# Ledger of designs, part 8: VH-VL binders against SHC-transforming protein 3 (SHC3)

Target 1, 186 residues: SHC-transforming protein 3 (SHC3), of Homo sapiens (Human) (q92529r149to334)
Amino acid sequence: LGPGVTYVVKYLGCIEVLRSMRSLDFSTRTQITREAISRVCEAVPGAKGAFKKRKPPSKMLSSILGKSNLQFAGMSISLTISTASLNLRTPDSKQIIANHHMRSISFASGGDPDTTDYVAYVAKDPVNRRACHILECCDGLAQDVIGSIGQAFELRFKQYLQCPTKIPALHDRMQSLDEPWTEEEG
Key: E = the ipSAE of ESMFold2; O = the ipSAE of OpenDDE; V2 = 0.75 times the mean of E and O plus 0.25 times the DockQ between their complexes.

## First folded at step 5 (VH-VL; framework fv_reozalimab_arm2)

Design s4 (from K1 with heavy chain Q106E N107S Y110F)
Fold by ESMFold2-Fast, scan of step 5:
Structure s4 (fold): chain C 186 residues (1-186), chain A 125 residues (1-125), chain B 110 residues (1-110)
Amino acid sequence: as target 1 above (186 residues)
Amino acid sequence: QVQLVQSGAEVKKPGSSVKVSCKASGGTFSRYAISWVRQAPGQGLEWMGGINPSSGTANYAQKFQGRVTITADKSTSTAYMELSSLRSEDTAVYYCAREYTGSYFESPDFYFDYWGQGTTVTVSS
Amino acid sequence: QSVLTQPPSASGTPGQRVTISCSGSSSNIGSKTVNWYQQLPGTAPKLLIYSNNQRPKGVPDRFSGSKSGTSASLAISGLQSEDEADYYCAAWDDSLSGWVFGGGIKLTVL
């Protein structure tokens, strides 16, 4: 990655996440991001829409997701991915929309068959507020974006810990969070 | 809940080696790194090194490189620290500590969440 | 030989607020988070504060942490006799690729 890689994507919005991702198993984390994508797509005019049909969300999922924030909904942005951060800027004005330190990001997913054009990530604000942010990518770009985020996570993780002979996949690292040490409660 | 239990006190001669064990219970051993931290009498805490049991690779503080070997056995959930060429300055309490690595996401830092009770190593001429 | 600098001692009386400082550099506190460990006489260290300002379950809210630039502080409000202990700050150091500790501060409750 070096100084970082930059993509032009569409920012659709975010939804508040009321529980720590560490307190949830991997299956629940992926269900949360899929539900977040669905809700934001329904709320944003001109969004492609990931699902033709979906089951109603469980009571558990509904208790985890809070209010939507659509302040920057539908904006094209420059997304720069580095080991330090995900940096979101408006390309024409070069204004910063958000800068999420890599350490503040607790989960990312995207490019899945059910959500091929979407990337979702959960990040903490400096005031200890969590949100799931939704990006809409051009055809094929979502897999490249999520791949770059994964690479940044692995490189950042190495800077803090011992150098492993086998680098754990993002999925394997997510599974390690099944046992929360300290869980934040709403 | 989570507990780290260390082997008993050791008295060694200068020039010998010592190997201390740290057995983890109540948790997923391979998901957490184990570090070794020592404390000489009346002195502060000094990190010696640590190991990631999932990869089996160890990292050592520069001061101890060449004298310390840290290993882990996932089947017994036990980490080991061996210090060679002992001198009187190595007299200390040696602690193992679990480094919480599963928090790279959400409160995404690393810290020693549980500590062993300590093993006193005395090097006497 | 400590990389992070702490005063060697501090004292307070019950009910008072005490602040313990920790000073580092850009390669540790300036770029990484700070953790604090409490060591009661004759016991192993115990995690008191992690990630600059977070408390583990079981640690009273009268303990708080903060970080600014290359320095960090531990604050103890409503000081109690049970708080008499050694306190250590710690951070990962990127240039050393390892954990570094402060020299420790002996807190006496008068």
Scores: ipSAE 0.015, ipTM 0.489, lowest interface PAE 7.7, mean pLDDT 80

Design s9 (from K1 with heavy chain Q106E N107H P108S)
Fold by ESMFold2-Fast, scan of step 5:
Structure s9 (fold): chain C 186 residues (1-186), chain A 125 residues (1-125), chain B 110 residues (1-110)
Amino acid sequence: as target 1 above (186 residues)
Amino acid sequence: QVQLVQSGAEVKKPGSSVKVSCKASGGTFSRYAISWVRQAPGQGLEWMGGINPSSGTANYAQKFQGRVTITADKSTSTAYMELSSLRSEDTAVYYCAREYTGSYFEHSDYYFDYWGQGTTVTVSS
Amino acid sequence: QSVLTQPPSASGTPGQRVTISCSGSSSNIGSKTVNWYQQLPGTAPKLLIYSNNQRPKGVPDRFSGSKSGTSASLAISGLQSEDEADYYCAAWDDSLSGWVFGGGIKLTVL
């Protein structure tokens, strides 16, 4: 990745996640991201729309997802993916929309056959607390974006494993939005 | 369309080695891991190992450690599985399978989304 | 022996609902997602269910998956003759650092 890889994508918005992703099984995490994509797409004019048909959300899924934040909805953004963070800026790079440190990201998914143009990730930040952020990509780009996010996670953990200061449960800490994380440099 | 195309059937003598190829097309080869799974006649599926083509890192099942070598060539989008010191119990159909995930939390959300057609390896004297 | 346990055979008639069980332990099904693969006679396996209960495109909605504790189940409603196949459950095993499969179940449609 070097200093990072940059993509131009459309930011659709985010929806609050009211429970820790760690408290949910992996199937439920996937269902939460798909439901978030559906709700945000329905709320944003001009979104492609992810689903032709879907099951209605369970009572449990509805209790996990909170309100949407659409302040930056529909904007084209520059997304820079690095081992440090996902950085979302205006295309001219003058305004930072969001900067999510890798350690603050508890789940990411995208490029699935039923949501081929979408990438979703759950991150904590001071503005939105814990939220699922939805990106809409042009043809084929979603798989590159999620692949780069996966590579950044892998490289970040590999760097930490070479020089661990304490013995954390790496996956458990990535999936815990409220636990402290050991700072390290690559 | 994504396809995994494997090399043709092999007949080998005990003590020799066999190298099977798996060529991927239609997908982003470097974004997915390739696993090898075998099936002896009338028996179930057995995972042998897999490789992440991006890192070149291979992992092997304990039973095959020391006898199996899995490699990948990114330039040709081809993965290879070489099994040495063959014995009659190695007679099986060998499949390659692509490990996919839309989520990158290790292998917790991985699954084999596409399978090769299989390569029959017969070990006989 | 297989690390995940499945019955060796099951049968049903057209239109019936059939369930196929898969039993594991805390190091596999108890902590990881379960995938199901269908193998029609003479063919390679194909993905049927992933991440416990998700269907890939092209798999009919009469196939469904579930997981409870260290066990998983595949349900086939409205059974059809084309469903006659071997079915395998699979999960990653943390203690073995590898994929484990069930022994497979031969489903016969009478």
Scores: ipSAE 0.012, ipTM 0.529, lowest interface PAE 8.8, mean pLDDT 81

Design t4 (from B2 with heavy chain Q106D N107S P108G)
Fold by ESMFold2-Fast, scan of step 5:
Structure t4 (fold): chain C 186 residues (1-186), chain A 125 residues (1-125), chain B 110 residues (1-110)
Amino acid sequence: as target 1 above (186 residues)
Amino acid sequence: QVQLVQSGAEVKKPGSSVKVSCKASGGTFSRYAISWVRQAPGQGLEWMGGINPSSGTANYAQKFQGRVTITADKSTSTAYMELSSLRSEDTAVYYCAREYTGSYFDSGDYYFDYWGQGTTVTVSS
Amino acid sequence: QSVLTQPPSASGTPGQRVTISCSGSSSNIGSNTVNWYQQLPGTAPKLLIYSNNERPSGVPDRFSGSKSGTSASLAISGLQSEDEADYYCAAWDDSLSGWVFGGGIKLTVL
């Protein structure tokens, strides 16, 4: 990744996540990102529909998601993915929309069959606290984006971790495009 | 519904070995590390080491290096801690704890989210 | 001897706000996040605070954590009799390549 890889994507907004991803199992994390994509897409004029048909969210899922922040909704951005951060800027690079250190990102998913053009990631920052950020990508780009995020996760751990017991479970942090999208698992 | 269940109390003679088990339920066993922490009577917590079941690699506190062996069996979701050359100073409650991370990538952002009930090991002649 | 330094005891009355300190060095608290564990008499430790200031499900809002430089603090507002316990801070130590704990503080609710 070097100085980072840059993509042009559409930022749709974010939705507050009221519980730590660490307190939730993998199935619930993926359900939260799917529900976040749906809610943000419904709230943003001109966004593509994420689902042809959608199951009603459970009471548990509804209790985890809070209010949306649509301040930068619908704008094209330059997304730079590096081992240090996800950096979101205006296309001319004059304004920073967000800079999320890799250490602040607890989960990412994207390129799934049900939301092929979307990437979602949960990050902490002072403005939005913990929130799920939604990106809309051009044809096939979501797979490249989520792949680069996964590579940044893996490279950061190779760079800084000396202890094998602290190797992160990428599966718990990312929804692979090859993994089935499961609606609800008990 | 994550739970760590440890084996029962042990009474051992000096110079012998003890092997304590910790069976995990809930979650994917190979996706988190298991650490062992002991507490001598009336004393504080002391980390002994941990294992990543997915890689099979264990790491140990320097004080216990050469005396402690931590292993894991993914098929039974069970971690083990074996302490050899027991001395009376090894009398303690031994805890297993799940070492987890989700919010941050740095090695410093891990924590023990669930603990076993503890296993009392008494070393006496 | 504990690597992280905590006072051996603290006390408070019901409704009081108490703070529990934890001091380390650049290789532990200065470089890594701090976690706090509560141990009620005769029980296993329980996660109280993680990643400096996060609460797991089931821990009341009256418990909060903070970190500055090489030191950390646990604050308990509205102290209750049920809070009488031992409290431990913990952090990863880069130079030791291992977890280090404070000596624990015995909190008495008067």
Scores: ipSAE 0.005, ipTM 0.465, lowest interface PAE 10.1, mean pLDDT 80

Design u10 (from s2 with heavy chain Y111W)
Fold by ESMFold2-Fast, scan of step 5:
Structure u10 (fold): chain C 186 residues (1-186), chain A 125 residues (1-125), chain B 110 residues (1-110)
Amino acid sequence: as target 1 above (186 residues)
Amino acid sequence: QVQLVQSGAEVKKPGSSVKVSCKASGGTFSRYAISWVRQAPGQGLEWMGGINPSSGTANYAQKFQGRVTITADKSTSTAYMELSSLRSEDTAVYYCAREYTGSYFEHPDYWFDYWGQGTTVTVSS
Amino acid sequence: QSVLTQPPSASGTPGQRVTISCSGSSSNIGSKTVNWYQQLPGTAPKLLIYSNNQRPKGVPDRFSGSKSGTSASLAISGLQSEDEADYYCAAWDDSLSGWVFGGGIKLTVL
């Protein structure tokens, strides 16, 4: 319940993520988002830029990040954060650019000292498969945006836990945000 | 740069209450939880509880449930810890600490990245 | 009593490698990451290691962390006089729904 919280941000683009977030350690997950931010910022005219200098990515990191999708690069969007989804719409709300169900989002980060104005999240969708989406925020807004995303993650999990009829197997499956649809055995 | 500044030392009588403040500067106050950790003279660290300023939701250690209250005021970027029914064994240095995560993940990781300077509370008659 | 178990003291000489242990259970270290805090005499604790083995900016690489099963360890290579401090491990405990700390270890540099 509730309409969610809405922010006006700039969508910079996304870059394909070729491995599941749960298969990676903490350091690697953080490096993926920082590298994704750097690559997308370098590719988009008018982006603020995250780093003045950066080291070349490792072979491991380069094997994880695939092709960029810049179809909606640089446009202002209305981002609505709720326990159901991250919904990206045109500012007049007439068109949906993307709708990422919370269960399809495996990782989110933002407001880091090295990338203060950026928020990145890894989501699965029909178009991009698994991709890291990059948002550029007004000064100071990124921390509010990532905080709201984090609260939506926690509230969705707590809402599930409040139901006394949940079975352990269902609970265990819901803990894997990298596999939002049924696993295939073949 | 982030800094947590705590209120000054307190001397209290048994049975009274004490309220310690922790003012955050730098960064977005609402983004991070603030925890309270105490340390009795010559003893180790003991977590009392924490608060998410954005939601106002507080969580308390079982030992302190019912006599500790943690609150936050977003307009002043200040967290508070009030401990009631003071006893001599409550004599300790009380620290606030920022509970940080740089990212949200299936299994979120948190740590205390910045600590206040500490507030000495002495309970004696 | 602390929930996580650490030895009460350790000592070493400059240049030596010292390892500090921390033992827990399945509800804390066994299922959650471990953080380490350094407390110099008369000061507030300071973050030394987070998420088992990650160093914040400003912490030299001679400090390293590891975790195996329900135990964690902090290694200090090339021990220096300024490393003389109390060291605490910490983890979230699912059964207690709260943070738990080790009892702390006093490291003396001889």
Scores: ipSAE 0.032, ipTM 0.610, lowest interface PAE 5.4, mean pLDDT 81

Design u7 (from s2 with heavy chain T101K)
Fold by ESMFold2-Fast, scan of step 5:
Structure u7 (fold): chain C 186 residues (1-186), chain A 125 residues (1-125), chain B 110 residues (1-110)
Amino acid sequence: as target 1 above (186 residues)
Amino acid sequence: QVQLVQSGAEVKKPGSSVKVSCKASGGTFSRYAISWVRQAPGQGLEWMGGINPSSGTANYAQKFQGRVTITADKSTSTAYMELSSLRSEDTAVYYCAREYKGSYFEHPDYYFDYWGQGTTVTVSS
Amino acid sequence: QSVLTQPPSASGTPGQRVTISCSGSSSNIGSKTVNWYQQLPGTAPKLLIYSNNQRPKGVPDRFSGSKSGTSASLAISGLQSEDEADYYCAAWDDSLSGWVFGGGIKLTVL
């Protein structure tokens, strides 16, 4: 991916994820992202919408999802995907909306038949804690976006194997992600 | 329904090349990777390599590096595996298999959800 | 020689519970999920279990998977004659950057 690949997409918002994706089975992970897409789409006027009909979520599934953050809902953004991060900026002002290091991203999915234009990813950051971020893509673009995210996951691990330095242990990594951001850094 | 349909059986001479095709239907071709797995008579499964059609990136097992080329044509939803410098030991059934790439986890949850019917390649002198 | 180790054969009688083992290392089963494939005589392999313990639609609940450390197991409860097949475990290997399979086990229903 070199310096990264950039897409113009619409940011719809995020919803808090109250449990670690590691603690969930594969089926539950996919259900969480689909439910997150549904809830965020319902909350954002003008979103295409994903579901004609949907079942009420199970009590367990509802207990995993928290509150929505719609601060940047409906904005066109510049999404840069690299082995280091997913970087979300405003194209006009170059303001950073979010910068999620690949290490902080535990799950991503997109382009599914019932959510064809949507990409979702779960990331930890100091502002939203662990949250599922929802992107709405132009026709056909969602598949390219999720493909690039997948390539970044794969290349990130390959680069680690080529490096003489070990990555931090899981508990150290999770502690770092849980630490509140208390100071700015340029 | 999802189907992977492979080209027909081949009989080849030592030193020649063979190119097997795998046509996907029923799903979006760009959302999954296609791998090639072979099985010699009475033996186990052996991964040769795979390709992600979205990126065009192919990845090969070390044993086949330099002899195998895997390609994909998104317009026809078809993946290809070409094996060169054939030997009698290459006599096997060659399978294509699909990996769904629409979801990624911090440790990969990859699996082959559908398999082609297999193509028998016989290398004889 | 396969990268993942499975017994070459196993047998059981109808109604019995059989367990099939698969042993790997930290670069494969120890760090990645395990999948299981069933190959009936004369047919292509079929996905039986994915992501350690998940069943695709159409696979009976008699089949279950588990993983502990660098090893995985496939359990078949209430063994039936149609379960006679070859079974393969598989995992991604980080050091090889590729898929690795077990040598396969021939399960005979007596």
Scores: ipSAE 0.039, ipTM 0.568, lowest interface PAE 4.6, mean pLDDT 81

Design w1 (at its last look DockQ between E and O 0.53; V2 from the best seeds 0.63)
Fold by ESMFold2-Fast, scan of step 5:
Structure w1 (fold): chain C 186 residues (1-186), chain A 128 residues (1-128), chain B 110 residues (1-110)
Amino acid sequence: as target 1 above (186 residues)
Amino acid sequence: QVQLVQSGAEVKKPGSSVKVSCKASGGTFSRYAISWVRQAPGQGLEWMGGINPSSGTANYAQKFQGRVTITADKSTSTAYMELSSLRSEDTAVYYCAREYTGSYTNPGYETDYYFDYWGQGTTVTVSS
Amino acid sequence: QSVLTQPPSASGTPGQRVTISCSGSSSNIGSKTVNWYQQLPGTAPKLLIYSNNQRPKGVPDRFSGSKSGTSASLAISGLQSEDEADYYCAAWDDSLSGWVFGGGIKLTVL
């Protein structure tokens, strides 16, 4: 990824995630991102999927998702993906919308057959606590965006494993990476 | 728009080899694995193997080890499946399919792949 | 032979609910997600359900998937004549390091 890969995408908003991703199985994490995409898209005028009707979600999924934040809804942004962060700026790079450090991001999903133009990722920050952020991409771009995020996750993990630090603490450090905003660190 | 287009039908003699191609459209070819799945007349689907085009690493089902070779050419976005020492039981429709995953946990490796797009199939008939 | 077990055939009438079973083991369905593929006569298989219960855009909501332990099910409610097809379950198998398919089920709409 080098200095990062940059894409122009639309930021649709975010929705609070009330549980840690590591407390959920992989399939449930994916379902949470689909539900978040659906809810944020329905709330934002002009989103491609805004008027698509879906079956009501299970009570379990509804209990995990909280309040929406649409402060920057509908803005075109410059998204830079690197092993350090996901950086969201205005296309002229004069204003930072959000900068999510890679260690604060637990899960990402996108480009799937039911959400072809969407990418979602779950991140912790001071404003939204833990939230699922929704991006809308041009046709075909969503798969490239999510692929780059996945590559950053893998490269960061490989770099961590190759680090010549104390091996007995590896398990504890890896758990910390899944939940970087623990009360002990705050 | 992702599309997988396969080469045309072939009639082969027992003991010969066949090489089927699968051309992918789009810039994502190198990111996703291509699998080969066959179906004998009136039978079910059988996975033969797959390849990661970015690494060139191929993985084969035990039944086909030693007889099947799967390759990829990134410059032409084309995957190939070559099956040697053909027998009448190799008469089948051969499909290529793209393995996709859109979900990633940090830190770690992705799981949860599925075949999102399939080629139209190539009929291979082995007869004397 | 198939590694995942499905009944070879099923039938239903229009409007009926039909459930298609798929049975595996701890090395496949028990530890991995299940995908379902629909094959209409004379065509290539098409992704119908992925990740146990997710539907691609364009697949009607009358199709649903579920997984429990080492077994999975595909449910088709409001059965229609165009649903007449072969249905396959599939999962990655950790012991074989490869994809495994069910034997397929021929669904006939009477």
Scores: ipSAE 0.641, ipTM 0.799, lowest interface PAE 1.2, mean pLDDT 85
Fold by ESMFold2, look of step 6:
Structure w1 (fold): chain C 186 residues (1-186), chain A 128 residues (1-128), chain B 110 residues (1-110)
Amino acid sequence: as target 1 above (186 residues)
Amino acid sequence: QVQLVQSGAEVKKPGSSVKVSCKASGGTFSRYAISWVRQAPGQGLEWMGGINPSSGTANYAQKFQGRVTITADKSTSTAYMELSSLRSEDTAVYYCAREYTGSYTNPGYETDYYFDYWGQGTTVTVSS
Amino acid sequence: QSVLTQPPSASGTPGQRVTISCSGSSSNIGSKTVNWYQQLPGTAPKLLIYSNNQRPKGVPDRFSGSKSGTSASLAISGLQSEDEADYYCAAWDDSLSGWVFGGGIKLTVL
């Protein structure tokens, strides 16, 4: 429950993830998010680092990613990272583009060596279902952003172990009533 | 094209100190943690500690706590490792390496860290 | 007594596939990705495999990595004489609050 940190980043859009990240090992989750970054970068005009020929992904990776949503592509946004949520707002802060509560977020990744200016995370929300959201973090900011997300994950995880809260049922959640979201590691 | 270039070899007496430099080029220095790893002759790799240049916060392996000071100078893109109270057992090659943060799971907090670039190494010989 | 356990040596002939192991615990390999570093004689370590199974540019695709539970494996197919080196597995360890390396494995190409 600490205060959040805020970054100004570009939102490139999201791409649907057709399978629960909970069912995938760490390396597969990482490969999926790196592929999602590549696909969205290719689809957004003028995205940094998007224009080099890349190797085709495996058939497994290709089958896990679905439709892109580029509604806010290329917009500068305020990203606030806290132990409660990742909150994305318009530059004037009057409109929430997305608010992903921590329990709705299953994975976050920086790019590979060719896409070091990108950060992606997988979350559920009522508009995009399960999707990988892509952020372009100019001027080397990506390592600060992924580090802050990691810190928020760590702090929430440790707070849960010491003072666990109930996982909301569908009728108890204000953010979504379509299905429960719970990440459990074996 | 990231490069880490370290200072030259040193010969030191027991009880003295050594300060090794690691200059980064081809990347954003202040955004990456820098670690120090040593290798005694015929031995494996041993992590000593590291620093986040933006905050100046250092973290040390327990074995070296109190003898090692790791610092960074953002204006010159240079990290430093100083080892005090040298003994003959401190004879080793000292490497700097840049840490990259990759991925995190939630919950479960599984993480992805690795060293993407290494310096060429600095040989420190401690002898009387 | 290293935190990550590797066999001290391995060998193979040119063209063979060799696999080497790295064993850890839940505080390291079990919750952190495994990295592999190649150290050619007289040189600095070099990143060979990151994020369990990813290759940086310039590393041949005959090198592959995998991880299962608290154990990891590096495979080298089509073994070449230039692959003769020391190989280290590494991971972050939460209980030690630091990086841990395997003791290193000397690979000899016969």
Scores: ipSAE 0.477, ipTM 0.745, lowest interface PAE 1.7, mean pLDDT 83
Fold by OpenDDE, look of step 6:
Structure w1 (fold): chain C 186 residues (1-186), chain A 128 residues (1-128), chain B 110 residues (1-110)
Amino acid sequence: as target 1 above (186 residues)
Amino acid sequence: QVQLVQSGAEVKKPGSSVKVSCKASGGTFSRYAISWVRQAPGQGLEWMGGINPSSGTANYAQKFQGRVTITADKSTSTAYMELSSLRSEDTAVYYCAREYTGSYTNPGYETDYYFDYWGQGTTVTVSS
Amino acid sequence: QSVLTQPPSASGTPGQRVTISCSGSSSNIGSKTVNWYQQLPGTAPKLLIYSNNQRPKGVPDRFSGSKSGTSASLAISGLQSEDEADYYCAAWDDSLSGWVFGGGIKLTVL
């Protein structure tokens, strides 16, 4: 990814996630992010995909997803993806909407077959605590975005494993840890 | 609705080449990877390779490396699979399929991919 | 030989529950999601289950998927005659940098 890749997308806001994603299995993580997409899209006026026939949310999902923060909802943004962070800025780059260090991001997901134009990721920050951030990426751009995020995750992981001074955490142990993956700044 | 429409059946001689096309409609072709999967008569599914039309990068199964070429034309929303040095064992139905990229875990690189749309298949018969 | 292992055949009577297994390794099922495809005779494969246990629109709820460790399972409840088909599990494999399929299972409805 080098200096990173930038996309122009629409920010729809975020929804609080009350449970650590690392404490959940992959399927559950996916369900949570997809539900988050659905809920935020319903809450944002003009969002494409007013899901007419939403299945009632499971009790489990309702207990994990908290309040939405719709600040900046509907705004076109520049999203920069790198191995260091996801950076969300206004188009004129004058305002930072969010700068999520990669270590604070635990999960990213595209939408389901009915929400293919959306990307969601879970991050920790001082403002929103643990929250799932929703991006609208139209015209198939969502696949490029989620692909780039995934590539960043992979590259960081590989770098971590190649560092001779660091004992690679077992994959299973890393998934069970509630703490963000911290790069020990040597 | 997304559709993948493949070219018609082919009959080829051993040693020749075949080129199968897969035209996508109803979506953004350049944003989704396309894979080719074949199925010999009475056999299972076998992945041959795939291409990302946006980057032009193709990946091939080791078994077909050097003998298969996968290309994409964004202007026509069409993917191609060319198989050379055909043998009787290459007699099969060849499918194109669209790949959907789902989810990622950080760290650990657990991933979610699947084929959401398939072409109707192209029968290739290799006979003397 | 298929990288993912499936039994070659299964059978059941209408109304029964049938379970189809898929076994892999840490480089595929162990670290990747499993998908299931249904192939009716003379037709192209169709996505049946994605992301281990998710159903696409139009797939009945009597179909369910599960994953544990390096193994996955497809369960069909209330078996119907139209369920007679071949079923394939699939996953990405990191070691091969490509897709792998199970050998497929022929399900017969008696």
Scores: ipSAE 0.839, ipTM 0.901, lowest interface PAE 0.4, mean pLDDT 91
ESMFold2 (binder alone), look of step 6: mean pLDDT 89; pTM 0.922

